# Ledger of designs, part 15: VH-VL binders against Counting factor-associated protein A (cfaA)

Target 1, 212 residues: Counting factor-associated protein A (cfaA), of Dictyostelium discoideum (Social amoeba) (q54z64)
Amino acid sequence: QFISIQKYDFSGNCKNSSDSASSFEASSESAAICMQNDLLSGIVTNEGVCLIFNEVPTTFIISTKGDYIVRSIYDINDNNCQGGIIENKAIEIDECFVECADDYHGSTYLFSTETSLNYPSNTFMEISYNGECDGQWKTSFNYLQYYIVNKCNVAHEIETHTFSVGCNSTSSWVSEYAGEVCTVEPTVTTSYPIVDNCGDLDNSNFIDYCNI
Short names: E, the ipSAE of ESMFold2; O, the ipSAE of OpenDDE; V2, 0.75 times the mean of E and O plus 0.25 times the DockQ between their complexes.

## First folded at step 10 (VH-VL)

Design d2 (from a1 with heavy chain K58T Y59D, light chain L55K; framework fv_libivirumab; at its last look DockQ between E and O 0.03; V2 from the best seeds 0.00; counts 0 for: pae E 4.7 > 2, placed apart)
Fold by ESMFold2, look of step 10:
Structure d2 (fold): chain C 212 residues (1-212), chain A 124 residues (1-124), chain B 112 residues (1-112)
Amino acid sequence: as target 1 above (212 residues)
Amino acid sequence: QVQLVESGGGVVRPGRSLRLSCAASGFTFSSYGINWVRQAPGKGLEWVAIISYDGSNTDYRDSVKGRFTISRDDSKNTLYLQMNSLRTEDTAVYYCARGYSTIFGLRYKGMDVWGLGTTVTVSS
Amino acid sequence: DIVMTQSPLSLSVTPGEPASISCRSSQSLLHSLGYNYLDWYLQKPGHSPQLLIYKGSNRASGVPDRFSGSGSGTEYTLKISRVEAEDVGVYYCMQALQTPYTFGQGTKLEIK
C-alpha cells in the first residue's frame, strides 16, 4: 500500500487554537474540509522508506499503525533510519490535519492510504527509485513528490513570501514572490534542467517528470 | 538578482571576537538553510556551520564548537557567525552559501549561491 | 568525519580534450532513498566557489552540458567532455550526507 500526503491551500481561521507549526497533532476534521481548498502539492511514498525533510534536516519513516499514519523521527545524521526512534507523531488516516502558526496562518494536510498509485495531472514531479533505471519507475519507486503547476504556494508559514512551479519537457522553474500573491512580477525565477537519466551513463537514482 | 554579501571580517589578535554578517537579497531568505564555509590562505574549502531555515537546527565542525555561534535574523534577511576565542588557525576567507530550500520539500540541490567572502586574519 | 580524497590533485589539459577527476569517500554516500549525496564545486581563480553537480550526477542551473558526474557509494567521477579556457580553477567534491560536511583536497585544472 501507499501513503499519500497532500498539502492544500490554507484559507482558514485558527482562532481558539494553541497548535504549533512543527506539530502534526492538532485539530482534525473530515477529509472534505481539506478538499474545499485547492491542492498545492503532495508526496506518495511506500511504507518504511527513510525520508529526509530538506526544509529542516530531519530523517523519518512513515508507516501505518491501526487507524493511524505514524511519522517516526530519527537523529538528523541517521541517514538510513537504523538508529533509535526519537519521537513518534501520529495522525488518524483520512482526516484533515490543520497546523496553525498563529490565528490566521497555517497549513492543511490530508494523510491517506491508497492501494494503487495516484497522482494528479499538471504537476512537476520528482521520483526516487531503487536499482537500475529502466523506465519502469512505477514498480520500483521509493517515493514521489509533486507540485501542481502554476499554483501559488506559501514559502513560509507567515505568508509574506510565495512561489509557483512550472515545467516543460526540458526544464522546470521556480518563481519566488515577495508577497502573498503570485500574480505580480516575481523577484526571481530559477530554472533547472529536467533530470531523466534512464539509459544515461550518469549514476542518478531519481527522475524529474513534467506531467502536463 | 540573487545575492549573498558577507561583511565583518578584519584583523584581530588571538582570543578576541568577531561577528560576521551575510546579507541576503533577491530570494526568500526565510525558506533556506544557510552554511558558513571557509578557506585558509592557499588551502582548500572547509565547511564551518549550518543553520536550518527556521533556526531550530544548527551544527558545527568540531574545531569551532563552543567558540562559534551561527544565527539568523529573518526580519533583516541576515545570517550571522559570532566567532569567539579566535585562534590563528581560524584565519581564512569566510563564505556564506545558500543550501536547502523548503520550496522543493524532500530534495537536495547543493549549495547553489555563494557570497564573495570576507577575510578574517588572526595574528599577534 | 567522512574523509574525501580527490585524484589527481593537479592536471594540465590541452584545450578541446576531455578531463576526469576522481573523488573517493571513506564511507558510502548513498542514502537509502537511492541518492548519492556528493556535490562538485568549481572555484575559478580569484572567485568564490560555484556549484557544478549535485547528488552525484545532476547538473546545477546554468552549468554547460560538457560537465557530467557519475559514480555511487564511495567512488565518484567528474568529467569534462571538452575542456575550455574558462574551466580553469580548482575543483572540489563535497559530501552532504551528514554533518560535518567535508570537502576533498581540491584538483587544480590548468590549460596546457
Scores: ipSAE 0.337, ipTM 0.744, lowest interface PAE 4.7, mean pLDDT 81
Fold by OpenDDE, look of step 10:
Structure d2 (fold): chain C 212 residues (1-212), chain A 124 residues (1-124), chain B 112 residues (1-112)
Amino acid sequence: as target 1 above (212 residues)
Amino acid sequence: QVQLVESGGGVVRPGRSLRLSCAASGFTFSSYGINWVRQAPGKGLEWVAIISYDGSNTDYRDSVKGRFTISRDDSKNTLYLQMNSLRTEDTAVYYCARGYSTIFGLRYKGMDVWGLGTTVTVSS
Amino acid sequence: DIVMTQSPLSLSVTPGEPASISCRSSQSLLHSLGYNYLDWYLQKPGHSPQLLIYKGSNRASGVPDRFSGSGSGTEYTLKISRVEAEDVGVYYCMQALQTPYTFGQGTKLEIK
């Protein structure tokens, strides 16, 4: 069973939030409501896999009944999630959660469980595998993360910066904008390789896909 | 194991040329930007040049622009630094160091792999 | 070019005591996506530099937990909670926000 985390375009209200930089807060909206917004990005992961989520080492585990997911946050320096847990949070499945950046900006998340590995088209995708670099390292799936290409994303915890992701068969790129919207010319575009990477120091095995 | 191995250093006179090599092993070479960093005797570290993963982009410190050329041969997992018009101030140990990789933030992990360095001495 | 300034330039520490090194940048190293592109490197005597911290606060693989990086914007700090003999060397901060990448002057750490 996989955990799916979808990030949707923000349509909520953060004015009433006691902490404008708070962690996930239930929006009291159903999955159907969240899905009405544009999907921006997402993660599909096995349980207990250490991944960087919102710049923090994190694991996700499904409850015994399957009715919620436990998010465990680790120390910012614990990139392998090997130390103690800093915080646990129960996240209701199939409900919308909002993370506020300020009174008017934030992110909407939907957590779900899936029996099969699903990911959307029109994405730039990176998949992590855990295997030896002996030609069969892509057999043990850890997680994948994706960006919907050409969607406007708000930079995390930054009010006035947005970015979009694009890709082709050889490269991915991030276009950054100095504004709240991605409708103007980007201030900078940075290109990166489509990688098929094995044998890293920390056994970080990744493969990129431009799924267009 | 993941490693970088520099070679090609030596003693040359000012105005001469030298080509350094950096052989990579243990990782997907073509997935990384690679840097040259040098260290003059008894001095600090000084970034020299960078080449992108596909070689399409290069950049240099101002003091070596027009004289040094960074390049790569992915078929040989080798990075090069062609140094022309060498000056005495170019005397240093030259390191190659692995750099950035992806947009997801997960793979930018600094210059996490360094070679042992190769010594370049420019003297009259 | 972004100018990196370290302080102190030299530090003598008794084993078991903490150490702190400051690094200042002439402009913010905070990327528009929220990452601080400040790395810390250690060069032990007779060795190549090695990465300690990347992106301000992330400890590199194999680096002991007594090392920690903090800071944002233009001010950064490397801390060693309990200095050991093996920590002797020269510490460098480096900005990786833009080329040319630039290093601090280095901080030489010695044991008393």
Scores: ipSAE 0.258, ipTM 0.750, lowest interface PAE 1.7, mean pLDDT 88
ESMFold2 (binder alone), look of step 10: mean pLDDT 92; pTM 0.950

Design d3 (from a1 with heavy chain Y59S, light chain H31Y L33F; framework fv_libivirumab; at its last look DockQ between E and O 0.47; V2 from the best seeds 0.00; counts 0 for: sugar tag NKS H57, pae E 7.3 > 2)
Fold by ESMFold2, look of step 10:
Structure d3 (fold): chain C 212 residues (1-212), chain A 124 residues (1-124), chain B 112 residues (1-112)
Amino acid sequence: as target 1 above (212 residues)
Amino acid sequence: QVQLVESGGGVVRPGRSLRLSCAASGFTFSSYGINWVRQAPGKGLEWVAIISYDGSNKSYRDSVKGRFTISRDDSKNTLYLQMNSLRTEDTAVYYCARGYSTIFGLRYKGMDVWGLGTTVTVSS
Amino acid sequence: DIVMTQSPLSLSVTPGEPASISCRSSQSLLYSFGYNYLDWYLQKPGHSPQLLIYLGSNRASGVPDRFSGSGSGTEYTLKISRVEAEDVGVYYCMQALQTPYTFGQGTKLEIK
């Protein structure tokens, strides 16, 4: 079983206007909206893979427990997830929710499970896999991460910068913008070749894939 | 076993040219971007140039643009730095360093393999 | 160009004591999926530089646990929990977010 983590354009309300101040997390779509047109990026992973998510420096494993997806948080320096679990955070499967950074900033997520490997079209992605260098990455898949091409992303933590990702058969690029929207000419565009690193010595395989 | 070896350094007068070479072994050269980094006597590290894994993208620090050309020959597992119109401020030890190959952090591991360096001296 | 500023530029440390080196960037190095494009390098006397930390906090292969990196955005710290004699050399931070890649000025670590 595969676990899909999708990040959407921020659609929740992190402003507290009542008796107590708190970040909120939507338990349903009434406060947060995960519309397909708002999808920005995502991760697809096998269950039990040790991940580092630099959004907040954490090391974790994602697994399922009944109708929930559980993030098991490890010490940030536990790169193999072999130490003790510090905390478990549960998220209801297929429930759109917001994780707030402050009153006006956050990220909107949808966690889901799938029985087959599935990922959106019009994406640039990096794929991690094991095994032979034979181009059959789907059969030995670990995880992948992707960006929807030509969607405006807000850099978490800074908020004054946005970026978009593009790609074609030979290259990918990141365009940066000096504002909250990507409708102004980019201040910088950085291009990268599409790469296939099948590590002969490290047995660590990563490939870029422009899924247009 | 993973190794980078620079060569081609020497003593030259200002305005002359040198070509540095960096021979790679023990890894798949065509999968990596490679950098040149230099260090003037008694000074800190200074990045000079990078070439992408397939040679299609090249970038230079401003002070060498138009004078230096980075290139690679994957059939020989060799990186080159053609240095024209040399100036006294180009005097340094030049290192090649295996570097970044993608915009994603999954394979981004910094400059994890360095050569021993080759010395370029530009003086009257 | 992104300017990298290290402090202190020189340290003298008794073996077994901790050390801390700071690095500040003129722009945020935090980028897509929350990666911080900040590396730390050590150049021992008479040697080529070696990678210690990449992406702000990840130790390179073979680097002892006493080295750790932290920070985000524009502020980064390299810590050595217990300095050993073999740690002498010059420490550099470098931003790898955009070309031209730029190093800090270096921090020379010496044993007292």
Scores: ipSAE 0.013, ipTM 0.548, lowest interface PAE 7.3, mean pLDDT 79
Fold by OpenDDE, look of step 10:
Structure d3 (fold): chain C 212 residues (1-212), chain A 124 residues (1-124), chain B 112 residues (1-112)
Amino acid sequence: as target 1 above (212 residues)
Amino acid sequence: QVQLVESGGGVVRPGRSLRLSCAASGFTFSSYGINWVRQAPGKGLEWVAIISYDGSNKSYRDSVKGRFTISRDDSKNTLYLQMNSLRTEDTAVYYCARGYSTIFGLRYKGMDVWGLGTTVTVSS
Amino acid sequence: DIVMTQSPLSLSVTPGEPASISCRSSQSLLYSFGYNYLDWYLQKPGHSPQLLIYLGSNRASGVPDRFSGSGSGTEYTLKISRVEAEDVGVYYCMQALQTPYTFGQGTKLEIK
């Protein structure tokens, strides 16, 4: 069983906060409401895989009954999630979560479980595998990340940075914009290779796909 | 082993040209963006230019735009920096450094491989 | 351009004591899903720079665990839990979010 984390465009309001510090809180909205917004990006992962999620090393485990997901947060410097768990949090499946940057800006997340590996079309994605570089390195799936191409994404600090992702058969690129919108001329566009590469270091086996 | 080796440095007069080379070995050269970073005597590090894996994208610091050209020959596993109209402020040790890989950060490992540097001295 | 500001610019530390270097960026270096495009490099005397930390908190291969990177957004910190003689050199933070890549001024670490 896979855990799917989808990031949707934010269309709601955030509670008043004295600081720009983000909060990751469950909203009262159902999955259906969240899905009315544009999907921007997402992660599909096996249980227990160490991810960098919202700035911290994190693992996700499905509860025994399958009714919620347990998010385990590790030390900020424990990038492999090998140390002790700092915090556990239960995340309701098929409910919206909001991360607020300020009173009017944030991100919406939807957590779900899937029996098959699913990802949307019109995406650039990167997949992590386990394996040996001297043999078959794609022996076990870890997780994949994807961005919907040509969608406007907001960095965590919304007022400082926005970006969009594009790709073709040979390359991907990030267009960066100044401000809160991607409707203006990008300040810079950076290109990257579409890779199918086994790394010599742990957790460095990745393959890129442009699924257009 | 993975390594980068710079060459081509020397002493030149202002206005002259010089071409630096960076020979790569021990890794798939064509899979990486490669940077030039320089360091003036007694000063800090200064990023100069980057070239994408396929050479389709190039970026330069403003002070070298129009004068420097970064290029690569994957058949030779070699990075180049053509430096024209050299100025005294271009005097520095020039390093090549292996760069980025993907946009997700998962494949980004920093500039994890550096050469030993080659010295460029521009003086009248 | 993104401006990187380090502090302090120089640091003298007794062996075995901790050290901390701050790096501030003029804009956030944070992407979605929590990746901060901030690297730390060390240049030992007479040597080429070497990568210590990438993406804010990831220790590069071969880097001792006494080195740690933390921070997000515009504020970052490199910490050395127990400074050793071999840690002498100049430390640089660098943003890799966008070109031109920009370095901090450097922090010279010396042993008392």
Scores: ipSAE 0.131, ipTM 0.727, lowest interface PAE 3.1, mean pLDDT 86
ESMFold2 (binder alone), look of step 10: mean pLDDT 92; pTM 0.949

Design d4 (framework fv_navenibart; at its last look DockQ between E and O 0.30; V2 from the best seeds 0.00; counts 0 for: pae E 8.5 > 2, SAP .507 > .496)
Fold by ESMFold2, look of step 10:
Structure d4 (fold): chain C 212 residues (1-212), chain A 124 residues (1-124), chain B 107 residues (1-107)
Amino acid sequence: as target 1 above (212 residues)
Amino acid sequence: QVQLVQSGAEVKKPGSSVKVSCKASGGTFSSYAMNWVRQAPGQGLEWIGQIIPIFGTANYNAKFQGRVTITVDKSTTTAYMELSSLRSEDTAVYFCARGYSTIFGLRYKGMDVWGQGTTVTVSS
Amino acid sequence: DIQMTQSPSSLSASVGDRVTITCKASQSISSYVAWYQQKPGKAPKFLIYAASSLQSGVPDRFSGSGSGTDFTLTISSLQPEDFATYFCQQSYSTPYTFGQGTKLEIK
């Protein structure tokens, strides 16, 4: 099975709740806060793969009974997840939730498990795999990351800097914007040809793919 | 066990160019930024620019804009810095240094792994 | 460009001393400060990130503090291997900039 992590446009208020009530929480009406139209990016990963999640080295494992996901967090400098685990967090499957950076900033996530590999159309993807550099990534698949093309993303939780991702069959690009909204004119746009790529010493390969 | 290994020392004439390589090993390559920093003899550290391998995006110090090109070859996990129109003031040790990318909010961590440095001497 | 001003430029100290080095940013940079140690002929060694977080493997006699514009690196009990030049660096906005360095000398 695969673990799917979807990041949505921020919803909710991260300011502490009053003593009597939650300010914002998942409910029948708040189920709409992880709406498809609000999807910005995502990750699909195998269990136990070391990847950078929310700026920190992390592994994910599905619980033995399959009823929750364990996120193991490593030291920020442990880039291969070989040090000790700093913290484990249990994550509800199929429950939309907010992870706060401060009182007014955060990220909205949905974690799920999948029997087959699934990812949205209209995306730029990077796929990580091991073994031969032959483009046959599914047999040695580690994880993939995707970004919905032409969606406005916040670059960092406590900043007003934004970006969007675009691609076509031969190129990908990132457009950066100065404000909280991706305006018609980016501050800078940088592009790179889409190619297959292989590591040599750490056996790390990736493929960039424009799924349009 | 991340390691950065740079190309060897170079002696160049004014007006020429130099291309310094930086090969990364022992860790993932795509999720981090590769920075270039130089140090003139007896002087402090000066940031030249960075590249983000996953998207190939590069940012340059405006002081070097138009003379510097930072590139990456993902297939060999190698970053390059090419400085053109060399002047005697470009004589320095050039370091590559791995850090987190600015664009994805990863810059809270500084440059944690440094190459050994490449001495570039510009003389007539 | 954000200017980083270190002080002092140089200081002399003995093994066992408590040493402080300060770095002042020309504008608020939150906690986006790193500290490096550099010995002659070597690349800088990463010590502190995010103003106060120790890099893995750095001895606990090193500590960092500050937020906004004023930052401090402290060595609580100086050891012989700590004699080096120290740099602060802002990672708040490009171009990234370094302080001019503080040379820590024996005696």
Scores: ipSAE 0.012, ipTM 0.532, lowest interface PAE 8.5, mean pLDDT 79
Fold by OpenDDE, look of step 10:
Structure d4 (fold): chain C 212 residues (1-212), chain A 124 residues (1-124), chain B 107 residues (1-107)
Amino acid sequence: as target 1 above (212 residues)
Amino acid sequence: QVQLVQSGAEVKKPGSSVKVSCKASGGTFSSYAMNWVRQAPGQGLEWIGQIIPIFGTANYNAKFQGRVTITVDKSTTTAYMELSSLRSEDTAVYFCARGYSTIFGLRYKGMDVWGQGTTVTVSS
Amino acid sequence: DIQMTQSPSSLSASVGDRVTITCKASQSISSYVAWYQQKPGKAPKFLIYAASSLQSGVPDRFSGSGSGTDFTLTISSLQPEDFATYFCQQSYSTPYTFGQGTKLEIK
């Protein structure tokens, strides 16, 4: 069973939230409401895999009954999730969650469990997987991250920037914008080659995939 | 546990080049950059540049632009820093250091794992 | 380039003392600051990223604070093994830059 995390365009109201910043709280909205917004990005991960979620080392585990997901947060410097758990949080499946960066900015997340590996088209994907560098990552992947191409994303640190991702068969690129929206000319566009062979530390490998 | 092991000490003449290696092993961390930082004797730390190993894209301190080349061999998880046109002022301990990063424009975080350092001495 | 001005350059203290090291950025860098400890003949050791009192593998007596331009590393109760040189670093933009260092010596 896989854990799917979908990030949707923010439509929440952080100003009226009890927490002004860094709050990760369930909204009263159902999955259907979250899905009315544009999907921006997502993660599909196996349980217990260490990944960086909102710039914090994190693991996700499905409860024994399968009725919620446990998010374990590790120290910001513990990129391998090998130290002590700082915080555990129960996340309701198929419920909207809002994380507020400030009074006016945040992100909307939807957590779900999947029996099969699913990811949307029109995406740039980064896949972490174990094993040989033969491109057969689907049977050995740890987690994958995907970005819907040409969607405007807000960096977790709102003071930083906004960005959009694009890709083709040979390259991916990130366009960074000044301001809160991607409606102006990018300040910089950084291009990267598509890495269709793996290379990482130890037996963990990475592969890029432009799913267009 | 993630470890970075660097190549041995180098003694070079002015005008020559030096290539230092940094082999990474262990760990499950992803989306990192390999940084190169040097420290002259009794001095502070100076950032030379970085590379994102999975992409091979390097970013350099303008101070070293044109003289430094940072590369990686993904098959051996080894990063390299080559510095050309060496000067006496390039005498320093050179460190490789892994830093958390993303390819999506987020600011790089601190350098959490360091190599043991490589002493490069430039003398006539 | 962003300049990181660290103070003091040197500091003498005794075991058990509260020690504070400051770093000032030439411009706002949000919370993108890291602190390192370096002992003679060794590589820098990563202590803290951003403002935090909880660090993996770092004793609780170390803490970071600050945002914008002013940052502080605090050692609540100095231990013998804490005598070293400390550096701040901004990771807000390249080129990454370090403070000039603070040498913490035994009084």
Scores: ipSAE 0.021, ipTM 0.544, lowest interface PAE 6.5, mean pLDDT 85
ESMFold2 (binder alone), look of step 10: mean pLDDT 89; pTM 0.930

